# VHH binders against RNA ligase 1 (RLIG1): the designs that were tried, part 3

Target 1, 325 residues: RNA ligase 1 (RLIG1), of Homo sapiens (Human) (q8n999)
Amino acid sequence: MKRLGSVQRKMPCVFVTEVKEEPSSKREHQPFKVLATETVSHKALDADIYSAIPTEKVDGTCCYVTTYKDQPYLWARLDRKPNKQAEKRFKNFLHSKENPKEFFWNVEEDFKPAPECWIPAKETEQINGNPVPDENGHIPGWVPVEKNNKQYCWHSSVVNYEFEIALVLKHHPDDSGLLEISAVPLSDLLEQTLELIGTNINGNPYGLGSKKHPLHLLIPHGAFQIRNLPSLKHNDLVSWFEDCKEGKIEGIVWHCSDGCLIKVHRHHLGLCWPIPDTYMNSRPVIINMNLNKCDSAFDIKCLFNHFLKIDNQKFVRLKDIIFDV

## First folded at step 1 (VHH)

Design b12 (framework vhh_nb_b201)
Fold by ESMFold2-Fast, scan of step 1:
Structure b12 (fold): chain B 325 residues (1-325), chain A 123 residues (1-123)
Amino acid sequence: as target 1 above (325 residues)
Amino acid sequence: QVQLQESGGGLVQAGGSLRLSCAASGRTFSSYAMGWYRQAPGKEREFVATIYSGGSTYYADSVKGRFTISRDNAKNTVYLQMNSLKPEDTAVYYCAAESPWDLEEYLSSYDYWGQGTQVTVSS
């Protein structure tokens, strides 16, 4: 089977972590929580964390742009997971102090068939052309975001394949204090990963849109660099997340020179997420579609058409964008 | 799980040398990154050195050129050769094994620690 693009690898925490037998404050319910210690992890030190570029960790779902059927196309990340019986077998194997790479998978029995057009990530090992699970027991991959696929309707709302554009949130090129929402050529996003955020993603942490008028946006990974980050110490980061306006974010992703990604999440530091006042949704934003006004070229209910109606408008806060058509 | 036991600590004069050993038990020793940390009285635990399964090493700036980390996979042991010791090197030294697997979904992200061995450097 053909391998496609890189999946965003599961990112290790910048600090050594410990497990507490208490209910997790994560969105995903679990009977324990993972907390950061005071000690910087071996993985972070090996990746030269002190030279890395810190960026905002955006709370969304991962996407990738690459060629499909001879055009630039949006792909959604889909990690295939084992069924309950196979998961139990895998967990029992791990509890026996065994290397997860030595676990025997029967992929046909242990996993549901791959969705149509699903392609495994570049890093996925293959045996006789078939993908094998990673050390977490997952098979990472991608599915193309097709208009007729109901499962990816929110993904498809932020792209228009006829005009080859995507709806993107980024910094305004001439004003670092201002966000910009624009239609970006999909060709400009080729081989990049992005985060899809909005109303129906992860419980809407940024408070965008409403169920009646949903709003979703794509953010290129690394688009929001952090310039005023304090020293890499547990207490300094806690103070920054709580007291600094730029710290009103889910977490930090450090982009290391070797391509490694290292993270810290508010939950690792014993802090809450989501929060009612995020840095992103409180920032001023300008709508700059950079698109010839042609209302007749778009479905009147299309998200691009809604933004064309408010083109060149400036909002005091991102969350103030409301569609009441 | 990996169990770690340090040895080789003791009292040494400034400019002297010590070799610390850490014996590990576990089927997957060769796949773990092995490291040394230290904690002086009243101070936070700090990183000293690490060695990866492939043999790559990384050192804290305070010990570069003086300390050497090595491993013997046949003996399930990691070593820290400490040369040109200074009074500032006085600390309890801890052996650590960092799992190469990010298994938070199935297992903890827990790193394994030894109970420590005291190193005292007299002036």
Scores: ipSAE 0.000, ipTM 0.202, lowest interface PAE 12.2, mean pLDDT 80

Design c01 (framework vhh_8cml_1)
Fold by ESMFold2-Fast, scan of step 1:
Structure c01 (fold): chain B 325 residues (1-325), chain A 121 residues (1-121)
Amino acid sequence: as target 1 above (325 residues)
Amino acid sequence: EVQLVESGGGLVQPGGSLRLSCAASGFTFSSYAMGWFRQAPGQEREFVALISGSGGSTDYSDSAKGRFTISRDNAKNTVYLQMNSLKPEDTGVYFCAAKPSDYWYEGYDYWGQGTQVTVSS
């Protein structure tokens, strides 16, 4: 498997963006849309976008695998944001001054205390051991996915810390037209970021499972590379997203040679998301749990146990996977 | 070689109007948000108005709302500030500034030298 860039920080758009004052379906509390212009951004050009590896932007929530409690562990993204008063002060400063780095943050007053066991994203600037807000005024970070925390129950459903495995969706190694769901050692995912998708994530854009039988899966960032991407022109990308089977996706993430990640979302191009008949649901999927010992040590109701019961089965589409218990 | 050149400043009576212009060169104008700032004698520079790269979005200071209108002509690489109902407290040097429209949290990259506006009673 190719090692691609991890999603530690916020990804800029491949095009120069502009705010238009009109209702946005994606921005629930904001009466505006962020739209791409026809101009490729300077950040994308500086990152050598034309040599980058384009991948499917998967609609889920970001996760990270790193060591916790002396073992490989799943972490959920949690970015610390300033309170409304501090955000207003920051925006007023940006309008009046040349450099956001000159803005004085009183982190103790401007932000809520860090959650228990929270760690900052890699390469976050620190002063006296305390993380400093980035250029967006946010402090990106991670919290461990513990089984006793019901806030992360969907995250915890896709890992088993006793056997040190995660439930992963990727391309089959011997057939690029086939998807595979397997149990992957957490150690194989160390220092990688992944997208959690499924029934209770972002309104279930992929149509996985049901409320009675929820289904969630982890997808390593960069696992779904785009083979036939058109030229990096606004109208060519619009046509590709609308007319090509591979273009039935949320967006594109380019993995640049310098480690930078650049994105475009369908909404940036004035296109709708979610959509019916996504590219992910256009491919068959095989269940290959790859477990050396099929001991009944898992809970009967656990997601791993459900997949063991359908091990080696092939489904026409991802959304056709149904559990009867 | 980036240049922002302001014009249209002058002396007006209270209640009068002025239209400021800022001609830009040396960068891709439509890819930059354009702002107007002012500085009165003995005061710090303050924000007046902002317009996005396409002109589809604008923002104003509380003192400018309802009196000033920012606009742009991307074919002419020019941003404008129409100032109506001018007051003596509007007196100051008015500066044009540019920032990348895809970097909302980054400061202004380029600044003009300013044009003097005097509202005499």
Scores: ipSAE 0.000, ipTM 0.175, lowest interface PAE 17.8, mean pLDDT 83

Design c02 (framework vhh_8cml_1)
Fold by ESMFold2-Fast, scan of step 1:
Structure c02 (fold): chain B 325 residues (1-325), chain A 121 residues (1-121)
Amino acid sequence: as target 1 above (325 residues)
Amino acid sequence: EVQLVESGGGLVQPGGSLRLSCAASGFTFDDYAMGWFRQAPGQEREFVALISYSGGSTDYSDSAKGRFTISRDNAKNTVYLQMNSLKPEDTGVYFCAADYSEYGWTDYDYWGQGTQVTVSS
């Protein structure tokens, strides 16, 4: 797999956006349908979008692999937010239609304390040792996915820290038309970001597993490169998403040479997501756990053990993977 | 064990009222913005209402303004949608969603399974 930029911060849209409905409420955040205009954003142009590598935007929740307690470890995205008083002050500033006023954060006073072992996203600006909030008023960061934390039970289901492995979905190295599920050493994922997908993530857009038999998988960001993308024009992208088999995806993430990441979501273009026939489910998948079966604990009813029992099997599509336990 | 469980849906006459509830568990509820979305058969999922993590800010779709009120009880890990003056066009499955970021309404982290609302006419 080629190593592309890590998703450390929120990605801007490739087009200038506007709201479908005019904001009129007294206490607005502008969560109305946000639609792309026909104009490519200045941020995208500045990042040399036309030379960027387009990849599938996978619908999941963001994860990061980096060192924790001297071992490769999985981390879950957790962005710090201002407290109630600071939130109101910031929203009032954003809704002001007067000349631009300066807004200053007092991070120690304005934000809830960082969770235990929280680290800021890479390249987060620091002033006097304090991380600077982004344009949304949030401080992006990561928390370690510890076995005893029930909030991250789905995250923890796709890693085994005893064997230092993660359950990963990617392209087969010898066949780009074939997907592969394998146990990957966590050390091979160091400093990469990944998307966690599955049964209990974002409404299960890929139809994986069931509530009785949940299935979750990690996908490295940039694992699914788009080769035949049309010109960067609003109507051309709409046609590609609607008519092309490869366009049956949530959106596109462009990986720019300067490390900048730019996105477009089907919703930005007025298109539906999730959809019944995703490109992800149009491809066969092979199980290649790449583990010595003698090293596994067969008495443990965990996701790795279930995949070991179907090792070397090929399925017509991801959603056909079913476990009886 | 992250779960969002919607309740309070049902069959109601035009002009009637319903109060939906969404009980959250398995995450730090008071750190998440909570939203309500709905989906009619054969239609895309659409935004209905949003409340910030603190309850200090709320936003509504144009069709919901003046008729629906979103609220939350952080002590009970529950978000509510009070729906008044219901119309046949309000018929659909109503979904609860949790978002850590607040600004990306398409970037919701957790979703419930939905509760059916039917306005007969």
Scores: ipSAE 0.011, ipTM 0.384, lowest interface PAE 9.4, mean pLDDT 82

Design c03 (framework vhh_8cml_1)
Fold by ESMFold2-Fast, scan of step 1:
Structure c03 (fold): chain B 325 residues (1-325), chain A 122 residues (1-122)
Amino acid sequence: as target 1 above (325 residues)
Amino acid sequence: EVQLVESGGGLVQPGGSLRLSCAASGLTFSSYDMGWFRQAPGQEREFVALISSSGDSTDYSDSAKGRFTISRDNAKNTVYLQMNSLKPEDTGVYFCAAQTEYWDTRSEYDYWGQGTQVTVSS
């Protein structure tokens, strides 16, 4: 079985967390809350958090670009989870008071057969060609985003496999205060992970498009670095998220030198998300498709054709991008 | 813009049955694990049932096992809770919830519905 992509099983919180069995006023109707303490976690310290690169945690769904059927291709993350009987056995093992000797997964019995064309993530341990579940009991992996698969219709809307391009949002190379939407060769994205955002992803936190005219975009992980982050102290981060324009984001992902990813969510700090005025929508955006082909080369109703019609236009904010027809 | 709307609650006699529905909009439903929680009068909210994004895995509280069945229809963006052999102790407001980050009955939930009232009374 071919291993694809690098997927971190669990992105630990930068602080030691605690679970409180009480309602959260910041997460409506949640009967418990997971809160960050003031103590930096051992996992964060071991990963050299103080030398890590902090980036915006983008609220989307994880994707990966790698070769499929001899062409660059978009893949969607799909983790295999154990069936209810196996999950109960695993939880009983974790909570056992009898000093259990060891736990073994029987992947064939404990998990449903792998989805069609599903491939386990890179670094997933394999025994006799079968992937081994991680410490959470999950098997992280990828499925190819095929045009005829309705489950991934929003994923497929941001790629064109005939022209081998993807629709990407990044910082403009000549202006750090300007965002750019462009058609990027899929070959330029090989072996990168990305976040899919937009109208039908996670409740549209960035206000892109509408149900009648949906808009989705790919953002490479690490594309939005945080340069002026305060000291790694609970109260300093709370103040930064509340008071700074750059802090109007879902959370922070630290990229550590060893490849480890560490996070903090606004919810860990008792703060709300989503919010009406995001940092993403505080910046203007320019459309630079940089394609040398006429729009008749694309399906008239496809997202790439819509962007070609607004090529070279500048918008005050991302959510102001509107397609007529 | 995410909306979870519960329906199917009502008054039922002990030993009766109800089927709750939760219609989801504004999210990619097939990417979310769906759960049901309930809150009885004067009590804390508790977990009832969970179903994975694909529908392949389910989990239940001890009080729900053998009596309740969670299911989903990804084509209709709807999750269901079939409740049989209802008892007065099942009375409460039932909430639908959605999550993606971690498979666990104690995991953080990203979205919640407003709830539907279930009353089991003679």
Scores: ipSAE 0.000, ipTM 0.261, lowest interface PAE 14.7, mean pLDDT 81

Design c04 (framework vhh_8cml_1)
Fold by ESMFold2-Fast, scan of step 1:
Structure c04 (fold): chain B 325 residues (1-325), chain A 123 residues (1-123)
Amino acid sequence: as target 1 above (325 residues)
Amino acid sequence: EVQLVESGGGLVQPGGSLRLSCAASGFTFSSYAMGWFRQAPGQEREFVALISWSGGSTDYSDSAKGRFTISRDNAKNTVYLQMNSLKPEDTGVYFCAAGRYSDYELWEEYDYWGQGTQVTVSS
C-alpha cells in the first residue's frame, strides 16, 4: 500500500491528563471526561514545547491535498472504527484491573472493509502489510473527495478539479487583522493538511452561511498563528481563553520543530465550546479571488461563482457573507 | 470601445433553421464567457445558451437542448448560435452577452450586451 505524506497521529495534550468519571447522558455524551492537570506532559517537554509555534485549533474536519490519478486532489480524513462487539471487548480490556493479558485485534472481523481507494495514514503501524489500530482502537486514513460522492458533497463544494483550485480562508499577507478568501491553486496546497469548516461541519461553530445557501471554506493548518499567548501554566491559559479576544477559539495547536503537534482543547480546561463570540468572527474579511483567465461557465450553484460576484468586497465579519436574498 | 454586433436573424417557418452570429470588439474576447438570451414582447429576458471562455463547456435552457448549438471562434472574436427545428414559441429578440461570471437566472449580471436581432417563427 502506498502511504501518504504528513498525516498527523492523534495529538497529545500539552498537560498530563486525568479521566474523571461523570454521570452518563441518554444521548451522545461521554461517560468520562478527560481533564488537564497543572503538569506539562513529558511528550510536550520532549518536543521542546517552549520553542514551538502556537496556532489556533480550528473546529472543522481534517483534509489533505496530494496527487490522485496524476492531478492535485483533496482527500478527507476517515478513521476506521471497530464494530460494537470489538469496541466492547477493547473497553473491557482497558478497564480490567487484573494483570494485563495482551489484547489482539482481528482487523478482518472487528472492522468493516476499507472504503474504495482508502489509504492508511503515513505513520500507521502495519503487520504483514495490514494496518493496525492505534491506542484508541482506530485506524486513521484518507479517502479521495470525488465529485459525485454525496457523502463528501461539502468537501467537493470547496474544490474545482477542472481548474485545479480550492476555496481558502487565511490571513491577508499584508494585514494580520484582516482575513482573506481566495481561490488557491491545488498545486500550491500539495502535501499540506487543512481544516474544512462551514454550515454543515460540526454544527457550524463559526455561523457560516445557511441551510438554503451553505458556505464552506478550507483553512490550511497553522494559518492562524497566536501572537500573544501567556506563559504555559494551566491558570494563565484558562484566563487567556476566557478574557482575551484572541483566546475565543476552540483550542491551541503547537507546531514543534521536529514536526510534532501538541494540543489543548477548551474542554481539557473545563471551559465551554462552541461559544457565540469566536475570534474568527471578530475580524473583517476581504474577497480576493485572484483568478486570471477564469471560466465564467462555472455551475451557477458553485461557491466559486458566488464569490466571483462579490470579488473585491470587504465584510465586517465572516458570518456576514450570505448569498440568500 | 466595447461592441457586440448580432446578425443572422429573420423570418422562418416552423421546423426551419437559422444561424446567429455575434461579432465582438473592444475587449479581450477570449477571457469572457459568451451567452445568448432572448426576449418576447412583454416578458423578461430568458437564458438560451452559454459557452465558456475556452469553448470547453456549454450549457443550454431546457427548451434549447437538442435543437440549438452554441460555438465560438476566438481567432475571429465571434460567437454563434445554430438553431434547428424552430417553433413559434422561439420568436423573440435574441441578444448576445459577455460576462466574467454567469448567473443563468439573472441576465443583469452580464457585463456587455448587443443590440439584439429579431427572430420570428411564423405559421
Scores: ipSAE 0.000, ipTM 0.093, lowest interface PAE 22.5, mean pLDDT 80

Design c05 (framework vhh_8cml_1)
Fold by ESMFold2-Fast, scan of step 1:
Structure c05 (fold): chain B 325 residues (1-325), chain A 123 residues (1-123)
Amino acid sequence: as target 1 above (325 residues)
Amino acid sequence: EVQLVESGGGLVQPGGSLRLSCAASGRTFSDYAMGWFRQAPGQEREFVALISYSGGSTDYSDSAKGRFTISRDNAKNTVYLQMNSLKPEDTGVYFCAASYEGTWDYTASYDYWGQGTQVTVSS
């Protein structure tokens, strides 16, 4: 569960990208696609991409574990975006043909006040102690996942702060072909980023649970390393995503030695996502809660209690895990 | 209601060491995460290190990792920064700061600040 990269930021594509637009619509409102060219980006080369560790890009929402109020705590990613007027001003600047030109944000006017307890992402530029928007006009950051906040009810379902544990999906330590769901001490996840997946996240691409019995899980970033990745060439990656079982994933995140994260999505290569029969659902999963059943203080409808009742059971696929109580 | 006073700064040669102390007054010191920040002439205030309320968690800037160690003594209401292998680039005013929320490197999230102690790394 060792962290391979820095706190998650907006990741550049491994290839130089180009935008393709429909010719029959007004550009400001017409749909467009961002597609990878055959050229490896200078950002990737500068980050030493050929020495990087390739990992599965998991389709979820980003989380972070760090200390809050003297305990290990789960934080949810929240990127602050400018209001409509400020976004329009920024877009007009980006489309300006004047060179050189400078753009200045007025954060107090251009953005809503930061949510309570929000903190900026690491390496966010600061002026007089205040975070400044990135190159995309956003201020990336984190909010603590508090049990009383129903906005983060799916996030809070995968942690228990009284016992300081989180519900985690990873490789089984003794069998790389087997997935494991465990209760992991939050202290073991300190300063790591994770992906929250499940029923109510991004349209449930992994088919977990149901509306009546939702299931969510945390996956540490970098937990699923890719072993059989071909040469970093556009056509070789397209073939790998289409033909290889390991390639039945949303994309790839490369973890570079300098902490930089570089990505490619199936959509960059003109491929579809979500897809049926993902690599995630191609592997059996064992439940290993590593908790004392006799001392359980969990509520009957709590997700941890449901997993305790199926502790030590093995399922053919992740999506076969069903709760009927 | 927390007042912070830094000490231990001074002039040191490259490769030398300094130990900074931050003494807190107030009855709630143990409820606050403590951070060290620095500011070089003409530059923005930069995060250096953070320690949680209990001392169980620490974080460091990339420039401080492997060279600096943050610690605290809640019985003495004091936080420390042990600085080893000092470089000219470490020159600046070092501030200690207290945060109730335990926030990481975000200066605006710190509730109380000391006045700073000067560290100069020069031959």
Scores: ipSAE 0.000, ipTM 0.081, lowest interface PAE 25.2, mean pLDDT 80

Design c06 (framework vhh_8cml_1)
Fold by ESMFold2-Fast, scan of step 1:
Structure c06 (fold): chain B 325 residues (1-325), chain A 124 residues (1-124)
Amino acid sequence: as target 1 above (325 residues)
Amino acid sequence: EVQLVESGGGLVQPGGSLRLSCAASGFTFDDYAMGWFRQAPGQEREFVALISGSGGSTDYSDSAKGRFTISRDNAKNTVYLQMNSLKPEDTGVYFCAARSTYYDEWLSSEYDYWGQGTQVTVSS
């Protein structure tokens, strides 16, 4: 990985998009459908998209690793949204494009106060000391994943702050066709963003664990590079997503040399997601916990303890990992 | 621990009505969008309705429009689905789901938390 961009803010689409005023379905829930045209966007061209590194867009919830109380720490995405009155005012503005009018946010009146310890996403514009909402009317940010906060219990299940480690899924360093689950120092993840996936995240698109034995994992953004991407043409990408095993993914995130991140979703191309046979589950996975004599500190309820019991085992698919407790 | 508990399902005749409720706990309810999904035996889980955290925006599947209404009471941490003019095709397990605040929400329909579901049967 190294030197891939972090997902701090909204990613633009690689293609110029068009908005169709139709209800969304298939887990795309907006009053408008946003579809990709055949034209590569100016933003993508400016970011030198043809030299960018294409990676799998993982379907999870966004996390960030940065310092909290002088230690490397996991943070969960929490975007601030406008109140009901402000949301309706913003929607009315978007619908009245016939007469172009300027829209102004009053952040103190339009938004609830920020949660305790919340920090804005990096490079969030600030006016009069307040972060500025993005083009969707949201203010992106982060909250620390504390063990006593039950809202983030699944996030907290994949970290151990005493040993400063996280439970991470990535490619095996010596075999790109093999996945590896390991304990990674949180210090190695500093300033990186990750996707949390698993049983209780986004309806479990990867089929991990069960409600009785939940399984969650962190995937660093950019960990799954795409090797055999076709030319950057709308119909070539549609064919690749439909017909190629490597294309059985939610979408693509291009990591550009200037740090810009650009995306395309299957939904932008009129394709469905989630799908039953994902590329994630087409590869074997090996458990390599890389923990030295500290396993006695983990109790039987800890997810790290469960993985230690299957350390060095290889599974045919990620979804085949089952804990008999 | 986050919990979503559905209720209000049951047996109803074609043309009848049901009101589903979903009681949420363990998270800041008004910061989450709430959705309803359904799944018939042997079928894929499908979207039914969505309501934003503030209640200012709603969206519906084509099959639900004009018949179903989603609403929420943030003071009671509860989301509702009022179902009218029910058809045999509406039979299935109905799931409540919560979506965390997400930066690219214009495209994202990912749901962080799910209930166990409540059975709805439309039959004579």
Scores: ipSAE 0.012, ipTM 0.510, lowest interface PAE 8.5, mean pLDDT 82

Design c07 (framework vhh_8cml_1)
Fold by ESMFold2-Fast, scan of step 1:
Structure c07 (fold): chain B 325 residues (1-325), chain A 124 residues (1-124)
Amino acid sequence: as target 1 above (325 residues)
Amino acid sequence: EVQLVESGGGLVQPGGSLRLSCAASGFTFSSYAMGWFRQAPGQEREFVALISWSGGSTDYSDSAKGRFTISRDNAKNTVYLQMNSLKPEDTGVYFCAAETDYTVEWTSSGYDYWGQGTQVTVSS
């Protein structure tokens, strides 16, 4: 009954990191890279990393499913940031303080009013009834994906609130080497976080769809568990990311027993992302919409209707899914 | 086992100079940015100076600019703070710190390894 995938807070790196300079002609603005050392971080050890469940870090944008207006609903991540004056005050304070949590925020003055229906991320600390900014001075939260909000048009393309379904990519239940795209009841996704991927998200790292026929999909966090992860050693992970088919991914997210999430990104290991040959595109995908085809078909527009037309078809890879008009 | 040991503090007259040293052991010193912070009696700890892992980049608080110079010797696993034109307001305990995870260079909250501090007193 317990599920993986509640991505509410910033994830620390599994290794102790260092900042490495890259030479530039601009004295005060040298570019920097955050690189992993060979030492496992204290945060990872404290979270019992060796007993954690490793999963693929999917390159998309974070979403959450929870109740809105008495219905299961999709929410998009929106982190509130302070105004310029408050940001400067916070940075000046951090120069003199060890703990950013001790900084006094006047949330009403320091931040723009919350967007309509915005809710803070779970476990956000409250002082005097107001959400407290995190160590970066941001307040993580969620906004409902409403059908008429153009800002979230790609988010809204993967849900149908009339039929209470979402368009989901996961492993086939009977074959871990096969991907499945299906319509999933939103009620089955309650209290889970998901990654939205596709044509217009993060430069389309998975090569999905086209501008003429955009394709977006939801992946529940933790849906792609890594089965053959090597020992948690820097050089073993580098070799695995470079040489193993399963390692052709953006990174790893470890789901710890206490609910803590720990990560490593290819960039932490000095490796490139995005890459042309992703593990996501190395697997066949079957379309299994699981929708009723009775006398009255669903009057679903856009993406759901396109998938119904290719229902029960198998594609060699995810990027080969092309819609006929 | 990580250790940072500060030295070079003391009593000096206004306008005088001191050179602080911080000897590091137990980690790959040449891979870490190093910072100096200070804390005056009854005050919060404040940033003084930062040096990148290579020594190619440095940053200073407004009060330290033009008077203090941070440097490092990776062969000796040591970071230094040369303090010139000292003022009574420079009085405090000076701490050496190493970045152990990703942090913003100007924040003390991103430093996990700290020395015990060395006292600097500027008085007539």
Scores: ipSAE 0.000, ipTM 0.134, lowest interface PAE 17.1, mean pLDDT 80

